# Miniprotein binders against Glycerol-3-phosphate dehydrogenase [NAD(P)+] (gpsA): the designs that were tried, part 40

Target 1, 321 residues: Glycerol-3-phosphate dehydrogenase [NAD(P)+] (gpsA), of Methanothermobacter thermautotrophicus (o26468)
Amino acid sequence: MMVTVIGAGSFGTAIAQVLSWNAEMVRLMARRSEVVENINRTRENSAYHPGVKLRDNIEATLMDGSVLEESEYVFMAVPSGNLRSIVRSMNSSLEDKKIVSCIKGIEHPGLKTMSSVIREETGSRTVFSISGPNFADELIRGMTSGITVGASTRYAREIAGLLKSPRIILDHSENVEGVEFCGILKNVYAVAMGILDGQITGENHRHSLLTLCFREMNLILNEMGYGELHDRFCGFGDFLLTSTTDKSRNRTLGLMLGKKMRLSEDSTITIESLRSIRAIRELTEGLELPVLEMVYQTMQEPENVNLYIREFQERISRPEF
Short names: E, the ipSAE of ESMFold2; O, the ipSAE of OpenDDE; V2, 0.75 times the mean of E and O plus 0.25 times the DockQ between their complexes.

## First folded at step 22 (miniprotein)

Design G3 (from D3 with E65W; at its last look DockQ between E and O 0.03; V2 from the best seeds 0.00; counts 0 for: pae O 8.2 > 1.5, placed apart)
Fold by ESMFold2, look of step 22:
Structure G3 (fold): chain B 321 residues (1-321), chain A 109 residues (1-109)
Amino acid sequence: as target 1 above (321 residues)
Amino acid sequence: SEKEKIVEEFRKRMREARKLLEEAAETGDREQAEELIEEAWEIAEEARDYAEELGDPKLERRAWWMEEEIAYTHFEIAKWFGDKRQARKSWRIFYRAWRQIRKLEREYR
């Protein structure tokens, strides 16, 4: 089977490498010609994965809808803000394709999931998602990773075949949009854990806070109709990975906020985190969400973070029974 | 009836601003992208004026949210063209709008 991956950033290149073990050929679309040339000549995407050799059946191309005619499956790994324009530029070439979104983002202000954007622009009914605890540097090196496949059962089996490996563990949900939403939701709570990490005094404390964050995430998932995803790789697994590791950029952002370090005013991670918080606040209006409130207040007025942490702690210290 | 017409004008501006952002993101021409962004700002200001006339806090928040997205789009365009000064400026404008929505939430609680 021929497979195309659109987007040659860190994750797009990693997923192309994973797919290359099962597909006859993987076409990896990049926006910049130097990336295409780097991959095709040297088997490396040195800008994103220096020192990692890509398999010979990966062929890079520029963004060109005509090349898609050979592929039945297309994996989307572009930045969320560019998705609609990229899909529109290729929409006639995409409408008969089985499209898998790898993007952890939501369109503002309409709050459309990436799969919804793709369906809206193409009319395709075969639009799916994947998400999980998948740092790209570990994926591309063949380390063990769990991935949730968001698709109807028939297509989930096909996608599983494309991802199959002794080191890839798969689970499944038919809730395509829920799988996508988990990726957005866990990032906000990773920021929350980062903010709180400066005040964690022991493992009992840390795991109590992780529990409260996860409970709040589950409340949100239930309210949105995605409750069954809590125990999937895209849910609990990705939450833990993102909230507890030094490699998590969202947790690192939270830690900087909790220590009153200066926000970088050109940081893509910071602006994406602000957008994610906006989206979740809008979707959860009317819910009492103490962790989310602490994060929102801190992001708005970082100089007052100690006050917001204290207010949060006072609010959660009251017995619920 | 008068309120319904103003809501329709607000929604028209929101759709128009969104379309301008899509066009700005799609063009490969820096000058055209900047012109589309400037026009989007003008349209978003009109939408905000309609929302303020209505006194509807949900519409006022949505108008500021459009301004967030204009700034975000401009940030992404600036990053694409390697314009670090514009990227930082757009980031700050985004953050100002983001903070303004929180201010509105506290005022209308």
Scores: ipSAE 0.663, ipTM 0.875, lowest interface PAE 1.1, mean pLDDT 88
Fold by OpenDDE base, look of step 22:
Structure G3 (fold): chain B 321 residues (1-321), chain A 109 residues (1-109)
Amino acid sequence: as target 1 above (321 residues)
Amino acid sequence: SEKEKIVEEFRKRMREARKLLEEAAETGDREQAEELIEEAWEIAEEARDYAEELGDPKLERRAWWMEEEIAYTHFEIAKWFGDKRQARKSWRIFYRAWRQIRKLEREYR
């Protein structure tokens, strides 16, 4: 089977490498000719993964719908803001394809998941998702990683076959949108943990707060109808990874806020995080979500982070049994 | 009441701006996207004027939030088309709106 990965970024390249173990050929589509040439010539994507050799059955190509004819499966790994435009440009070529979104993001202002955007633009009825605690740098190097497959049972088996490796652990849900939503939601709580880690010195306190974050995340998942995903790789796994490691840009952002550092005006992660936080706040209007409120307030007024943490602590210290 | 009429006009403009913004985000044509963003911006400014006329800080915050969304969308569009100059400009506009929202939230808490 031939497979295409659209987007030669960090994650797109990494997932192409994973797929190359099971696919006959993997086409990795890039927008820039220089990237295509570099990958094909050097067998590396040096901009994202310097020193990592790509398998021989990975071929880089320019983004062109005509190249998709031979591919049964298409993995989408482009930036969330570019997805609609890219998919629209290739819609006729994607209509009959099995499409797997690898993108952790939400479209604004419509608050649409990436799978929804793909369905709208392509008309494809076979749009799926994957998500999990998957840093691209570890994934491309063949480090063991858990991945949740969001697809019907039939197609989940096919996708699992493409991802199959001794170093890939798979779980499954039929809730495509829920799998994607976990990837968005976990970033909010990564920021929260970053804020708190900027203030907290005790491990007991840190892990107690981590528990509260996870509990609140589950409350939101349940409200959205995605409660089954709480213990999946896309849920707890990705939440935990993003909330506890310095490699997380969202946690790092939180850490900066917790230390009352000024956010850079040029920080893409700040915008993405704020966007996600606002989106989740809008979607969860009427729910009692102390962590989300603390994060939102802190992002608005980082100079008052200590006040918001105190208010948060006072609020959570009054449990109703 | 006159107040209710102004609020209704505000809401109408906010809906119109949002629709244009969605269309801008969906189009693959740069020129069309820029036109839609410009129109959305004009409508959002009108909405802000209505909010300021009422002196309602909640409406004013919502108006600034719309400007923030427009600026952010324009930033993403500019970035997609490789217009670094416009991306930087839109980012600055976004950040100004964000700061203004924070100010309003402090004043009216």
Scores: ipSAE 0.026, ipTM 0.320, lowest interface PAE 5.4, mean pLDDT 87
ESMFold2 (binder alone), look of step 22: mean pLDDT 84; pTM 0.813
ESMFold2, look of step 24: ipSAE 0.622; ipTM 0.851
ESMFold2 (binder alone), look of step 24: mean pLDDT 84; pTM 0.814
OpenDDE base, look of step 24: ipSAE 0.013; ipTM 0.247

Design G4 (from D3 with E69Y; at its last look DockQ between E and O 0.02; V2 from the best seeds 0.00; counts 0 for: pae O 17.4 > 1.5, off the site)
Fold by ESMFold2, look of step 22:
Structure G4 (fold): chain B 321 residues (1-321), chain A 109 residues (1-109)
Amino acid sequence: as target 1 above (321 residues)
Amino acid sequence: SEKEKIVEEFRKRMREARKLLEEAAETGDREQAEELIEEAWEIAEEARDYAEELGDPKLERRAWEMEEYIAYTHFEIAKWFGDKRQARKSWRIFYRAWRQIRKLEREYR
């Protein structure tokens, strides 16, 4: 089978490498000619994965819809804010394709999931998702990884076949948007854990707060109709990975906030976290979500983080919370 | 009614600005992208003027959401071209809009 990956950043390159073991050829579309040249000439994407040799059946190209003619599956791994324009630029080439979103973001305004954006622009009826505890640097090196496939049963088998290896563990759900939403939601709660880690000590306390963060995440999943996903790789697995690991960029952002450090004004993770927090607040209006409120207050006024953590702790100590 | 005409003009401006941003994100030409962003800002300012004329906080919020989106789009374009100074400027504008939306949320919800 012939597959294309659109987006040659960290995750897009990693998923291309995974697909290369099962696909006859993988085309990897990049924005920057330097990345295309680096991959094709040296078998490396050194800007994102220095020292990792890519398989010979991966061919990099610039963004060009004409290379999609032979691909049956297209994996989308571009930044969420650019998805609509990229899909529109390739629309006629994407109309008949089976499209898998790997993107953990929500479009603003409108609060649309990435699969919804793709369906709206292409009219395609075959739009799916994947998500899980998948640090790209481990995935590309062939380390064991769990992935949730969000697809109708008909297509879940095909996608699983493309991802299959001794080192890939798969589960699935027919709830395409639920799988995507898990990825968005866990990033915000990883920021929350980072904030709390920045100002607390003791592993009992830390793991108790980790539990409370996950409980709040589950309240949201239940309200959205995604409760079945809480114990999938895209749910608990991804939440745990991103909330407990030092290399998690979302947790690192939270740690900086918890220590009253200035926000980095050129950080994609920071700006995406700000977007996600606002989107989740709008989608959960009417729910009592003290962890989410603490994150929102802290990101608005980081200098007051001690106060917001104290208010959070006082709120969770009340009866029936 | 007069109010309904102003609301429709606001919505027209919002659709126009969004189209320009989508075009800006699509082009690989830095100068064209910057021109489209500038035009989107001019249209967004007109939309904000309509929202302020009506005094409708829901429309004011939508206008700030558009400014947030313009700033985000410009941030992404700046990152694509490695323009760190523009990326920082766009980030600050995004953050200002983000905080303003939160202020409106507290005051009118």
Scores: ipSAE 0.461, ipTM 0.802, lowest interface PAE 2.4, mean pLDDT 87
Fold by OpenDDE base, look of step 22:
Structure G4 (fold): chain B 321 residues (1-321), chain A 109 residues (1-109)
Amino acid sequence: as target 1 above (321 residues)
Amino acid sequence: SEKEKIVEEFRKRMREARKLLEEAAETGDREQAEELIEEAWEIAEEARDYAEELGDPKLERRAWEMEEYIAYTHFEIAKWFGDKRQARKSWRIFYRAWRQIRKLEREYR
């Protein structure tokens, strides 16, 4: 089976490498000809994964719908902000494809998941998702990784077959949107943990907050009808990884906020994180979510982070019983 | 060219510094971690000197990114060992580097 990965970024390249173990050929689509040429010539995507040799059955191509004809499965790994445009440009070629979103993002202002955007633009009825605690640098190097497959049982088996490796652990949910939503939601709590870590608190405090974050995440998941995902790789796994690992851009953002650093409004991570946090806040209007509020307030006014942390602490210190 | 040699030396140092930082992050020994961080600082300073000599804003940015990374790694290590004083110091260095990177990004857009 031939598989296409659209997006030759960090994760797209990594997932292409994973898929290459099971696919006959993997086409990795890039926007820039220089990237295509570099990948094909050097067998490396040096911009994202220097020194990692790609398997021989990975072929880089330009983003063109015409080259999708032979692929049954298409994995989407483009930036969330570019998804609609990219998919629209190839919609006729994607209509009959089984499409797997690998993108952890939400479209603003419509608050649509990536799978939803794909469905809207392509008309495909076979749009799925994967998510989990998957840093691209570890994934591409074949480090053991858990991945949640968001698909019906039938298609989940096929996707599992494509991802199959002794180093890939899979779980499953039929809730495609829920799997994607976990990937968005976890970023809020990563920022929260970053804010706390920026305060140089004790481990007791850190893990107490981590527990509160996880609890709040589960509350939101339950409210959204995605409660079954709390213990999946896309849920707890990705939450934990993103919230506790320094490689997390969202946690790093939180660290900066915790130190009253001014965020560059033009930074990709700031924009993505702010979008995600605003989206989640809008989707959860009416819920008592102290962590979310603390994060949101801090992002708006980093200079007042200490105030917001105190307010947060006061709220969570109220007796439940 | 002499410029290409300098760039290559810069890249070499950047790789070496990164490796040392990874080793520092993996060691459970504080003294060893501090030694590795100190060595990484020295290498990163050399790299910065090369970047400044070339007057290349991209290399200068990368040098500051390395300083940022070293400072951050040292912050995490200090935090892990419970050294709040060092953690605060490293965080200030990190923040300085971060600001400088953002300045460079604005100036050379």
Scores: ipSAE 0.000, ipTM 0.159, lowest interface PAE 17.4, mean pLDDT 87
ESMFold2 (binder alone), look of step 22: mean pLDDT 84; pTM 0.830

Design G5 (from D3 with E65M E76Q; at its last look DockQ between E and O 0.01; V2 from the best seeds 0.00; counts 0 for: pae O 12.5 > 1.5, off the site)
Fold by OpenDDE base, look of step 22:
Structure G5 (fold): chain B 321 residues (1-321), chain A 109 residues (1-109)
Amino acid sequence: as target 1 above (321 residues)
Amino acid sequence: SEKEKIVEEFRKRMREARKLLEEAAETGDREQAEELIEEAWEIAEEARDYAEELGDPKLERRAWMMEEEIAYTHFQIAKWFGDKRQARKSWRIFYRAWRQIRKLEREYR
């Protein structure tokens, strides 16, 4: 089977490497010709994964719908902000494809997941998702990783076949949007843990706060009808990884906020995080979410972070009964 | 003085609201508790209006404390009767009042 990965970024390259073990050929699409040429010539994507040799059955190509004809499955791994435009440009070529979103993002103000955007632009009825605790640098190096497949049972088996490796552990849900939503939601709480880590004096405190974050995440998942995903790789796994490791850009953003550092408004991570926080806040209107509120307030007025942390601490210390 | 009259009306309403709130907390009937809470809320809003008219941050704080107390009591009542929706609503109201109280406390400190 031929497979295409659209987006030659960090994760797109990593997932292409994983898929190359089971696919006959993997086409990795990039927007820039220099990237395509470099990948094909050097067998490395040095901008994202220096020193990692790509398997021989990975071919880089320019983003062009004409090259999709031979591919049954298409994995989407572009930045969330670029997805709609990219998919629109190739919509006719994608209509009959089985499309797997690998993107952890949401549109705002429309509050649409990436799979919904793909469905709208392509008209495809076979749009699925994957998510999990998957840093691209570890994934591309063949380090063991858990992945949740969001698809019907029929297509989940096919996708599982493409991802199959002794180093890939799979779980499954038929809730495509739920799997994507976990990937969005976990970033909010990664920022929260980043903010709070600046004030934490001990491991008991850290893990107590982590528990509160996870509990709040589960409350939201349950409210959205995604409660079954709380213990999946896309849920607890990705939440824990992103909230506790320094490799997490979202946690790092939180740490910067906690230290009252000025954030670049133009940074991709700031924009994506703020979008996600706003989206989740709107979706959860009517819920009491003290962690989310603390994060939202801190993002707006980072100079008052100590106040918001104090208010949060006072709030969680009050008995519920 | 006109100020003293306003303060007395404020105090009167605060006492009335508290009495209703206590009755609401002690009743085993949901409908009666909700009616008492609604009445307490209306009276507490009137008290807040008087406090705002005076421009006294201490009285305003007390008015918000009454709203906080009403909201929290309603939250407890809703939980007791298993009304999750009302409990969530009351909790939000409580939390808004709580934040406002803390804001006022910073302003007159």
Scores: ipSAE 0.000, ipTM 0.187, lowest interface PAE 12.5, mean pLDDT 88
Fold by ESMFold2, look of step 22:
Structure G5 (fold): chain B 321 residues (1-321), chain A 109 residues (1-109)
Amino acid sequence: as target 1 above (321 residues)
Amino acid sequence: SEKEKIVEEFRKRMREARKLLEEAAETGDREQAEELIEEAWEIAEEARDYAEELGDPKLERRAWMMEEEIAYTHFQIAKWFGDKRQARKSWRIFYRAWRQIRKLEREYR
C-alpha cells in the first residue's frame, strides 16, 4: 500500500517515518524544492530533524494532486491556516481517499475543524483524525508515543495497522472532530499555563492551576459533546505534555506574555494561538471560563497581563466558584 | 520450472492467509475469530517454509510480515474481548516478528 503525507514540516516528516515501517512506500509532499532535494538525495530533512536518517521508502515530491492516484491513505500535516488553499489545489484527487488529519487547528471565522474543511473541499466522506502527546522530534526517533485515532472502528483498525510499532501506544474514539478539538483546546490551555507560570511561584500553586485548567478544558469538552475524550492520549496526555514542558511553543508564548516580554506581531505561533482562542471563546459563549477569559484578554492587551491575572485570582477566590 | 511452482504456492498461501485474517478481524464472534486466526497461522507457517526452501530473503521477509500482521490482528481482537492473557501473548509474537523483519532488512537489503 502507498501512503501519502501532505506537509513536510516537523510533524509531517515524523509521521512519514512512522508510516514507512508499515507502508510499501510513503510519498511526502513538501512546498519547497530544497526540502524535496534534501530528503531524496541525502535521506534527511535537516531543517526540521537534523541528524535523523529517513527510510529509503520515503519519496519526497512537490505538492501536486495528480500524483495521489496510487495512494489509498493520505495524512494531512500542513498548517491549519494553509489547509483550505492546499486542499483546493489538489482538485478532486482527494475525493476517494481515506484522509487522516494530523492538524491541531481550527478555521476562523467559520469555526470549522480541519476534518470539516477537508470534507467541504474534497467531497471525501472518509476523513479521520489523530492526536496525542507526540513531539515530532521524539516520534521520529522512535521514542514511545501515545496516539488517539479518531475514526469508525473499521478504519481505526486500518490506521492502527499503518501506525503499528512496539513504541506506539494507540487508543481509539469514533469522535473524529472531538479528537481534533482536544488538540485545539490543549494549545489554548498551554498558553494559559505559560502566562500563569510567568508570575506564580511554587509547585503546589502550579499544580493547582493545572487542575483548574484541565477542569475548564473538560467543561468545554462536555459542552461540545466530547466528554468521553478527557482521559485519552489526545485529552489529558497531550494537555499535560504541552502545558508542562519547555519544548511546548504555546507554553513558551504564554511564559513570554506572563513575564511581559515583547512579542513580534508577525509570529506564526502568536497568530495561530489567537485564532484558536477567538474560536473557542465564540464556541463557548454562555459558559463561565475564567482561565479562557484571562488568556483571551492577555492576548488582546498583553501590556495589561497583571490586571487580568489579578481578576482571574479574584474570580477563583469567590465562594461561589 | 520447479522453482516457479514453489513461488506460486508461496504466493497462494500468502493471499489465503490474508483473506482469513481479514475475515477474523471482521467477525463479531470470538470463537470464529480464534478459529480463523489459527487457520491463518497454519497457512502462514507453510508460506514461510516455502520461502526458507527457496532461500530468498525477500520472500522470508514477506512471510515474517504476514506473521506480524496475524499477531497484531490477534492482539487487537484479544483487547476487544478483554482477554488480557491472549493480548500479552499476541503482543510478544508481534514484537518477535517485527524484530525479524528489521534484522532481514539490515542484512539483505
Scores: ipSAE 0.121, ipTM 0.654, lowest interface PAE 6.9, mean pLDDT 88
ESMFold2 (binder alone), look of step 22: mean pLDDT 85; pTM 0.838

Design G6 (from D3 with E65R T73M E76Q; at its last look DockQ between E and O 0.01; V2 from the best seeds 0.00; counts 0 for: pae O 9.3 > 1.5, off the site)
Fold by OpenDDE base, look of step 22:
Structure G6 (fold): chain B 321 residues (1-321), chain A 109 residues (1-109)
Amino acid sequence: as target 1 above (321 residues)
Amino acid sequence: SEKEKIVEEFRKRMREARKLLEEAAETGDREQAEELIEEAWEIAEEARDYAEELGDPKLERRAWRMEEEIAYMHFQIAKWFGDKRQARKSWRIFYRAWRQIRKLEREYR
């Protein structure tokens, strides 16, 4: 089976490498010809994964719908903001494809998951997702990683077959959107933990707050009908990884906010995080979500972070019973 | 005029670089962001070349500011992910752009 990965970024390249173990050929689509040529010539995507040799059955190509004809499965690994335009440009070629979203993002202001965007633009009825605690640098190096497959049982088996490796642990949910939503939602709490880590004096405190974050995440998941995902790789796994690891962009953003570091309003990470936070806040209107509120307030007015942390602490100190 | 064409190419590149930075901001993926940043950087360098060819210090300063923004974003990303090597590299690029802007500001004040 030939598989296409659209997006020759970090994760796209990493997932292409994973898929190459099971696929006959993997086409890795990039926007830039220079990237395509470099990948094909050097067998490395040196911009993202320097020194990692790509398997011989990975072929880089330009983003063109015409080259999708032989692929049954298409993995989407492009930036969330570019997904709609990219998919629109190839919509006729994607209509009959089994498409797996690998993107952890939400379209704003429409509040649409990536799978939803793909469905809208392609008309494909076979749009799925994967998510989990998967740093691309570890994934491409063959470090053991958990991945949740968001698909019906039938297609989940096929996707599992493509991802199969002794170093890939799989779980499954039929809730495609829920799997994607976990990937978005976890970022809120990563930012929260980053903010709070600047104030934490002990491990007891840190893990207590982490528990509150996870609880709030689960509350939202339950409200959205995605409660089954709380213990999946896309849920707890990715939440934990993103909230506790320094490699997490969102956690680092939180740390910067917590330390009252001037974030460039124009920073990519700030924009994405703020988009996600706003989206989640809009989706959860009417829920009492102290962590989300603290994060949202801090993102709006970083200078007042200490106030918002105090308010948060006061709210969580109220007995539940 | 040839000069107007160069100015238009400059403006085009500056718009493209800005768009790529905005896209990089939206990727959620480090490597996608880095790719977009690298592309933005190449385009910004091209814009700078056009500005230098024009000999217009205002355009040159604008191009260097774009490069400064790009490099700073890349620096931040690298810092966020603990990539000390890339952070140092991006910081050097940032600082180069910063110095050049300050030089231009002193020379054309």
Scores: ipSAE 0.008, ipTM 0.203, lowest interface PAE 9.3, mean pLDDT 87
Fold by ESMFold2, look of step 22:
Structure G6 (fold): chain B 321 residues (1-321), chain A 109 residues (1-109)
Amino acid sequence: as target 1 above (321 residues)
Amino acid sequence: SEKEKIVEEFRKRMREARKLLEEAAETGDREQAEELIEEAWEIAEEARDYAEELGDPKLERRAWRMEEEIAYMHFQIAKWFGDKRQARKSWRIFYRAWRQIRKLEREYR
């Protein structure tokens, strides 16, 4: 079987390496010719994974829908903000493909999951998702990773076969959008934990707040009908990884906010985080979510973070909480 | 020639095992899936015997890959239904095949 990965960033390259153990060939589509040449000539994507040798059956190409004709499965690993335009550029080439989204984002105007964006642009009925505690640098090196596959059982078995490895642990849900939503939520709450970590003085306190963040995440999952996912790799596992690890970009953003460090307004992580927070806030207007509100207020007016933390602390001290 | 006949017998078994594995992937019934897997396994072992008789590392790798796929599917099914004993058995078989494939890849590029 031939498989294509669209997006040769950190995660796209990592997932291409995983797929290369099972597919006859993996095509890895990159936007930059220097990445294509680096991979094909030296078996390395040095911009994203320096020192990691890629398997010989990975072939990098520029983004061109015509090369998709031979692939049955297409994995999408582009930034969420770029997804719609990239899918539009390849629209007819993707219509009959089995498409797996690896993207942990939401399209804000319209509040659409990545799988929904793909379905709208292509008309495809075979659009799936994967998500889990999967730092790309660990995944590409073959370290143990857990992944949730969001697909109907028939296609989940095929996708699991493409991901199979002694080092990959899989669980499954038929709720494609639920798996994606877990990835969106954990990023928001990772920012929250980062903000709170800036003010925490003990591990008991830190882990109590971590629990409150996860409880709020579960309230949202239950409200949206995704409650079954709370203890899956895409749920608890990814939340813990992202909320407690220095490697997490979202936790780092939160930490900078909590310590009142200056932020670039045009940074990719800041833009992505604010988009996710706004989207989740709109989806949850009817719920009382003090952690989410604290994050939103802080992202809007970072200079006032001490006030928003104080308001959060007051809110969680109420007897009815 | 004798080699050509053995290659054709190998290919026949590989096609049949693939068909059974695909059918097992489509069924939602555990007992039916396991019956198809057992039949696919027997046919895949015959294919590996032919590949070993030929002494062709490319065909041996293909045979091990078929066994790997069958074992992994059985592992998925056992895990899905909470059968820990069968899941452990199937995983060990999968891992053996996985190692053999990687050994052949390293030796015969």
Scores: ipSAE 0.157, ipTM 0.664, lowest interface PAE 6.7, mean pLDDT 88
ESMFold2 (binder alone), look of step 22: mean pLDDT 85; pTM 0.830

